VHH binders against Putative pumilio homolog 16 (APUM16). Designs and how they scored, part 11

Target 1, 332 residues: Putative pumilio homolog 16 (APUM16), of Arabidopsis thaliana (Mouse-ear cress) (q9fie9)
Amino acid sequence: MANNNSFSMSTMFNTIQEILNEEPLTVPSPPSRGGYSLFHIRKAEMDIQRIFNFMTGSEDLKDDISVLDTGTLMWMASLMTSDCDYFMVITTNKNGSKTLQKLMGMSDDMDVFFFEAIMRLFIHVMTDKYASYVTIQGMRVFQQDKRELMYDQILRYACFLAGDQYGCIALNEIITDLDDPYYRDQLLDIVANNALLLSNDAYGNFVVQHVLKLRDSRCTRNIADKLCGYCVELSFKKYGSYIVERLLEAGDVPMATVVLDLLACKTEMLIRLARSEYGNFVVCKALELTNEILTADLFYGLVNRLMPYRHLLHRSPRSKIATILDSMSVPN

## First folded at step 26 (VHH)

Design cc1 (from bb6 with Y57W)
Fold by ESMFold2, fold request of step 27:
Structure cc1 (fold): chain B 332 residues (1-332), chain A 123 residues (1-123)
Amino acid sequence: as target 1 above (332 residues)
Amino acid sequence: QVQLQESGGGLVQPGGSLRLSCAASGFTFSDHWMSWVRQAPEKGLEWVSTISGSGGWTSYKDSVKGRFTVSRDNAKNTLYLQMNSLKPEDAAQYYCAKDSFYEGSTRYPFDYRGQGTQVTVSS
């Protein structure tokens, strides 16, 4: 068996299997559209076991979905969303998430069940590796009134999600897909207004990096403004340096903001940055990007501060900085 | 009024174990999902683990999976965190939290209000 590893999901699996295995019976296929029998409680328990196996089974079940009638699908949607634990066990399973995504959008009536379950469990769905994609699918296929309520939750919890190990990935997917300027601009503003906090966060930095890649001029300017005065500090850090590099690449005004911030610090600090594990890449990129006629003042501002110390730059873990400076020295 | 009282923290050597408890009152405990969050000095709050109202679903931060076990006793209105194989990076003030929808101006999904319990991991 391929996945015998102990996970927290494997603990949930064992609990669910114990419940499902109480006096298990061979049960018939789920009913088409129709009423339940007098024994639906016992049938429902066995039917949830069948639904669980169907939803979490291999991708070969794609054909089974396409041949099921709408009554059976509605009954399945009702039962799997009837209990928060059922819903979470299914949606946090890799195959369960994929199968649920295929069911979403097939019927507005079915989607009510999925929407209500997602909203009841929103934070827990959005912070799960697999279940978060169920929410993302809902934002693609649900009716507009449901999507607007989901956007409101995203805006409310954006900073929390950005700091979560899986929530940051889901948030970035939503940022990529979001076309509505009312919600998009608010979400980008939340990220920009919190850019310093997020840039220093183990997961939030990926959200800042992502929004910079969007090349939205207003968001980029807002981020540059919020990080002004902190670029040297950030450039000493693994993830902070990536963000400063992306800001350097983002356009003339953000690039100038970063370079002026570098030039504003004491020369000793700039040399320490240029010799540091992560900051050397920032300084090198600043030199490369300002080496143009229109930015010559910035370029030579950096060169003039670094040139007296070029021999120290050769002895650290060597970088392109020393090579650039050597090519700029006056002939002897 | 919601009250959460954490206990069970202390000083332990790396590799050691602790069991945290949280006594809850002022709400219907079994109706609410509960979480553990922690805060190290000069850091923000970090989510650790969540357990559903029934206890049938649990989730853990990747760095604590296999080492920590969250559980609850709904008859005693008590949340637990069994912490095994403790590492220096686990040292923090630990708080239990009730899940909540957004209320008022706050944008944090966990309602914590106890004093917490300190976990210290050192030789």
Scores: ipSAE 0.457, ipTM 0.778, lowest interface PAE 2.5, mean pLDDT 82
Fold by OpenDDE, fold request of step 27:
Structure cc1 (fold): chain B 332 residues (1-332), chain A 123 residues (1-123)
Amino acid sequence: as target 1 above (332 residues)
Amino acid sequence: QVQLQESGGGLVQPGGSLRLSCAASGFTFSDHWMSWVRQAPEKGLEWVSTISGSGGWTSYKDSVKGRFTVSRDNAKNTLYLQMNSLKPEDAAQYYCAKDSFYEGSTRYPFDYRGQGTQVTVSS
């Protein structure tokens, strides 16, 4: 009785809830709106527009950043981060994001403003197409204490980010850029532990694929272990098939895991897979990669299972599987 | 106690429009970012849109951009989702969610969601 555990995003959210059982960090309350005179408000409004124009203007204005004094830059940074809406408007703008990235790292004092803004809006920033690069830049240029706090947030929301359209891209970049083995390994573990869920997700599958491309042996083995028994089902799916192919290519243990799944499934299922739109590539790759002396048992196992149905496989256009099987048929 | 109550769902033809509402209580509504999420049959929860506390900033899933508009009335403690040009792919149970990602909120993305309102798109 194959428990059809429908891996739903609901499971992902439940997993996040389990992780978050730790006490919420108290974020300090925004400064009290002192009675700014109408004149101050207008001047502030004008300044807001000027800053916006400056930040979102064409790259030709980049040379202008170098001309600005430290005091002006600090004031700008303070103003940009004083309001969450205003910060989001700038950081979600393509040019605004780029300009912010350039400002980051110029001064530790300035970086405090950016760090605080990012932390207040962490998920919103990380799940935005352009704003996520601001966070990535922070992870590169901020002081270690700030980076550590950001890492903690990334770890906390890693599974959520992996399932997000832009979060998955940001997460992959962060994983790639991480020089700290401690944080890198933790992220890899999170991905591996959630490999089945992520592999079946529209965006999460890209994270799994990306991690497999890194060729971390421990992580790859863990992923293979988590996907054991599910490789056939995944292979019927477009992105799932890519993951399974990556496992086949990753080494002996992951390859064996996949092939054993192929050998253990029902004959009808194997033949369906071999004839399917995406699964045919998986089966073909399995045959190709096992056709070596050290893995001959796996190869012949597959051949023996497929051979009786060779006639069905020939009906599939451009079936490489059929060709391989034909080459094994000893002329009577 | 935090309470969220969605309404406004129903049956609509492709190309039609619906306006969803969410009544909020039990917290300072204006201090919190709010989101719409949806769940289609046999699919997981999907994010649709977010609006800041003041309403000065909004975000949308790419597939609904230009068609959906999120808004809020802080005086009425109500969140809205105007859905235009509805497609069969938009059919789902829609939920209002208190955003936990904003300052002062819990770190749980969906600690508080309502019972949802059903949107069906059928010819």
Scores: ipSAE 0.418, ipTM 0.763, lowest interface PAE 1.4, mean pLDDT 86

Design cc2 (from bb6 with E103Q)
Fold by OpenDDE, last read:
Structure cc2 (fold): chain B 332 residues (1-332), chain A 123 residues (1-123)
Amino acid sequence: as target 1 above (332 residues)
Amino acid sequence: QVQLQESGGGLVQPGGSLRLSCAASGFTFSDHWMSWVRQAPEKGLEWVSTISGSGGYTSYKDSVKGRFTVSRDNAKNTLYLQMNSLKPEDAAQYYCAKDSFYQGSTRYPFDYRGQGTQVTVSS
């Protein structure tokens, strides 16, 4: 009973998140405001510190948000968003981000402050581990007009975000949450159009993988088209191989695209791939998925190319490819 | 015209230190966030660090956290990157980059960068 631990994308993201969560938060010094009396400065500083403490405090204290009056909340929102540094300090804090997310959607008037701050610092917020969730929350709770503007920014910076360590996570969440086909399709198109670049990127590959998991036929086909001729090369890479495997699983057209690449490459390359750390899974999957009546031509194409080198494939530990080939060599 | 000029690069041994500088002109330096980015051979451009206009906010790539410190002198229109405990993986062309957002408008993550300064880390 082989526990096929399907490495869920969620597990990868969680693991990436866990690795990134270990660093202690330094409190930035308050901005030097010219012309205020020392008293005003101190009061302002105190208020700033109080708000910071409130926002970044333990979750148990967050139940206190419900006891704050609307005026106080509005004032807090205004103050938090009045300074970019201060806003960033709060939003980049794990608890601060969470608290802010709770505040968002409480009132349209307050959301204006958050929206403006997010838009002003859009890239900085979206590329931060915790702050990006504030944007995601905004995309959920803000008024449509604000969301549309945010979408425009997301579209504009989609490729950049996809290649960012935290931006890619945020982007994937946004893609998942999108209910509007217009924006969703545009994002999918951007990902598909840049599939080769993103597939070769340390973080972009996760976006491509994510999009493929959505099983949008149009997008998947587009990705396959863009990766046509590059599937072999990608398959040598860890995350590239995952993408190629996803394409194989996505349907007849993407599968055919991958298999045709495998069939078109040099024999030496194919054998190297079949014996490689990651490529062997791709080749194996290709064989398994093409071993059907309708795709028999592809299957036999692969078999015929691999068969002369079966002895090399047998030397690979646990080679499923070799097993498949052996099953074909038995004369009825 | 926006100008950024990096300096301070060089050859260092692993574990060594360098301080990069970037002289900025042609814009109100204090109003803009600044970043350091780097490009190693055969690799793409990667973000290293960012500092806000006032210097009150800083961020770092995880791999350089605790080793690199970004700072700025707005009076001198200069951006700095103190690099300590340098590793071979830090070897790259380092660029100063002007962040594109100003007064709520963001066009590109980085609209200007300098010519760069080469950092080599070799035993």
Scores: ipSAE 0.488, ipTM 0.795, lowest interface PAE 1.2, mean pLDDT 86
Fold by ESMFold2, last read:
Structure cc2 (fold): chain B 332 residues (1-332), chain A 123 residues (1-123)
Amino acid sequence: as target 1 above (332 residues)
Amino acid sequence: QVQLQESGGGLVQPGGSLRLSCAASGFTFSDHWMSWVRQAPEKGLEWVSTISGSGGYTSYKDSVKGRFTVSRDNAKNTLYLQMNSLKPEDAAQYYCAKDSFYQGSTRYPFDYRGQGTQVTVSS
């Protein structure tokens, strides 16, 4: 239960420094004479341009990579990671990302180059449409010590990534793939603890929705607890309403939490919500999901509040609420 | 120590253009990746664009790509953001930021210290 050095921030920084300080393949240094250094620099730039063209070429390079010898692959890995700009322009290219993913995991020695470059550029890699998949691939194929350092960075910047247009997609992929309970539970806790902020975010709401779809009972309960008392406010909002609908679907306890929030607000507010652009869908779903014998108290709690105002609800032609209220059985 | 001073904001009509500048001092400007971050009223910080230390790599949030251009002049220690085809959604306080995920312990990866510059887009 106690924190150990393998998971502390100090241990992580020391391990990163050891990995980053490992002796990679040496890039040739310029000759001591000035004229030779100019020729050497120009050759290296031409070589990286050739590597760029190879990496970003045709979408299927699987067979081409298999015929290259180990020395050539190590040389390529060293040069493409030798400059942050080179690495980024290759990995942010659709084909470059695909090709690099095929190279990763082939050799632990090559992977050191890729890991070092990814970690030095972590935020920029994780927020790119294509480069983020290079990091995801690293988490699949790198040695465990490297993977743990990457998980630590994910945990550190999870909220920032969740609010990014591509970071949220990459984060959801990582959540799906993460099989280590220690890191998975921490990541889920970060999402749950920030659920209100993320639920109102254009991209963060997708992370909250994804986590709810996992049906992890502890995480779902934590999210419901953090959003308790805010469900009406959220239901008026474009992104928040999606989250409330997902809570209604997430199980009996989250559903009851939402419906009790709806019932706790003033009748004028509930009617305003039921007629609103986004909230009408929440109220409709709440009615549909509680229309069962075991949840009849919740169902009729909503019906009793809405029925006196049925005439106003009919003036909202996109809303199904009036239709549901009309469908109440007539005695025979 | 680190100083970032933004300028060039103002009021513009939809479809108009502005050019933001950021004067940097207190660090080796050319060694650091720089970003533009913005904050609309009652909203959180939003990343807009990034440029590498050399200027050889740039990236943009999709909603501004093709309309905004980030650049830098390392001789003048100045970062720029050319904003064309401005939309009401672009209205915000814009901040110049240095990468800090290498150096800082915060959970936000950009170090913004300036006062920012206000961009307003209205009819």
Scores: ipSAE 0.603, ipTM 0.848, lowest interface PAE 1.7, mean pLDDT 83
Fold by ESMFold2, last read:
Structure cc2 (fold): chain B 332 residues (1-332), chain A 123 residues (1-123)
Amino acid sequence: as target 1 above (332 residues)
Amino acid sequence: QVQLQESGGGLVQPGGSLRLSCAASGFTFSDHWMSWVRQAPEKGLEWVSTISGSGGYTSYKDSVKGRFTVSRDNAKNTLYLQMNSLKPEDAAQYYCAKDSFYQGSTRYPFDYRGQGTQVTVSS
């Protein structure tokens, strides 16, 4: 029981749904309004447990950070970052993350403590649901020299983060926020150069999709180039098909790249794709987008391969491909 | 000089349990965070669990949380993974890994050097 009061978070846990006999149902109630107060506390009474309780307490149950004296805040920052376990148990708590984000940017001297802890624990912070937003906040509010070192770490681990459940979300937030062309272009290039690996990943595909939504023409072209030769394989897959559809919509060169991939496979494979749960939407969109004067060769390339098998395509009631082909049939 | 040696794998029925061990040498074990990663056939590496150098912080991939427990014995330089309620999806080659972030040329944060240990779950 006594070791359950360590930094494992178990001593203050509250749950919406609890399971008797399987997990402990007894958790301490949140303290009253003054229970998370560091107001007027003497420095000699400051300890890590009191800091933990303050940092993880509900916003409506604790003092406003703005009324705490600078000495208290500095000692708090120093102590909570003095041990990797202290920092991680605070920042992986939902309220602990939010409270830390409010402390960041208040003082360059305090920010040194936060920066060093984040850099020491970078991967563990970036792959946590709540702690990752501490790093994102640091990139928003830290001095430029610190932010540049953090961008270097993002670039170093971008592919690893993209493949992580929470890392991919944090990475997408960073991509959205990043305005510096030097770091932004490098990050986009890393995503594009690894587009095939990421597109086949349960989480990495969301990063590729996010980058395509940015409509950066150079990055989109680079992604299309890297996925060339793989568009049919991807189109059989739920998330891969979305990426291929975004490429079809992204301009003449990405569209042509996709359609030429479709035309390069054997007719039997193209028909299987056209009848598949996700691939039918790719083929349909390819037909719709190439049905233009400038792309007539691509359009009729697809039609000529599909038309002999249009009876099989009628057995796919969610597909518009058969309707498109029927509108071009020669009357008998 | 850095050496990691996994053991404790085997064949088990669904719902069964296994305890994996990893003997570490060639570095100051207690200074390093340790992780378990796994690889199923024709799949990439998947992170499973991490434990801090002191053992005071642990984390788990959501799919194993509540079923797996990571621990370490710093006196014996040994990392453990207790796997309960095993499912067919848990079948994989399991590797222990030392953290390698802030290492010079590596872009992968986990240093796994052992041969791993195979976990097979079959009915």
Scores: ipSAE 0.446, ipTM 0.772, lowest interface PAE 2.7, mean pLDDT 82
Fold by OpenDDE, fold request of step 27:
Structure cc2 (fold): chain B 332 residues (1-332), chain A 123 residues (1-123)
Amino acid sequence: as target 1 above (332 residues)
Amino acid sequence: QVQLQESGGGLVQPGGSLRLSCAASGFTFSDHWMSWVRQAPEKGLEWVSTISGSGGYTSYKDSVKGRFTVSRDNAKNTLYLQMNSLKPEDAAQYYCAKDSFYQGSTRYPFDYRGQGTQVTVSS
């Protein structure tokens, strides 16, 4: 009874819960603005609308921003970040996000407001298509202490973000942009440790693929280790097959891991895989990459297992596997 | 104790509409962001929509944008999801979820969810 541990968001959350049993990071509470809902005061409403229009109305605000004095910008920043809903409305707007990114880094004092807002709404910002870029920009321009706190949040929610439609993109960008080996390695470790879960996820698989493309030997090896025994199953899936192919290409150790899985599985499963829509590419790549002197044992292992079923493989249109096998068959 | 109770699910034809409700108790409802999530057969839990504590901000999964509307009545401690133009792909168990972001506490994005309500879309 193969416990089909179906990767579910619930499993991801459970995994995160196990990680988060550590003391909750207290995000600074928004400044207690007295009970006046920014939306109820007409004058305040006008200012709010003006700021919104300014932030969202122009694609090229560089010239306009440059004309504004520091005090005005500070006031705007304060107002934009004073209300979570208002901040989100601006930040989730395509132009608003861009404008915010331009404002970020202009002043350390202003950055405090943006930082606090981002931290308060961290997951909501990071899982939004446009707002996530504001966080990414913060990671580039904020002071070190703020960036560290943001990294801590990213680490904390890395698996969750990886499984999110936009979070995974943001996470990949962050991983790519990270110049601090400490944080980068931690993120890579999280991805590697959760490689099986992420590889089976609709969005998480992109993170695994991305990390493999970075060609970090340690991370790749760790991923291979975690996927050991699961490569065949993954190879039946579209994105899973890409991951397995990347492992095959990553070096001798990851390649061997994949090939050993192929060699260890039931013959019926191997043949099914070789004939499958995506798995055929995996098997073919395995044959191609092992056809070297140093990996000859792996190559011949695969050939020997597949050869008796060559006739079945020939029935598959344009089977490269069959072609490879034919080349190995001693002409009678 | 935090309690969430979903209702309003049922069987609808493609193109039909449903309105889900979630009754919340055991916490200050207005102070928390709330979300709808769903789980289809053989699929993992999927985020559908989120609404801020005040209701001034809403977000949606791309596939449901323009069709679904999340709302809340803080006086009644109730979360709603209006689902229009339902598609077979929308069939799932729908759950109300309490967001963990309270007063800067960074916990799991969803700390609590209800038992769910089943939405079936079939011709």
Scores: ipSAE 0.483, ipTM 0.793, lowest interface PAE 1.2, mean pLDDT 86

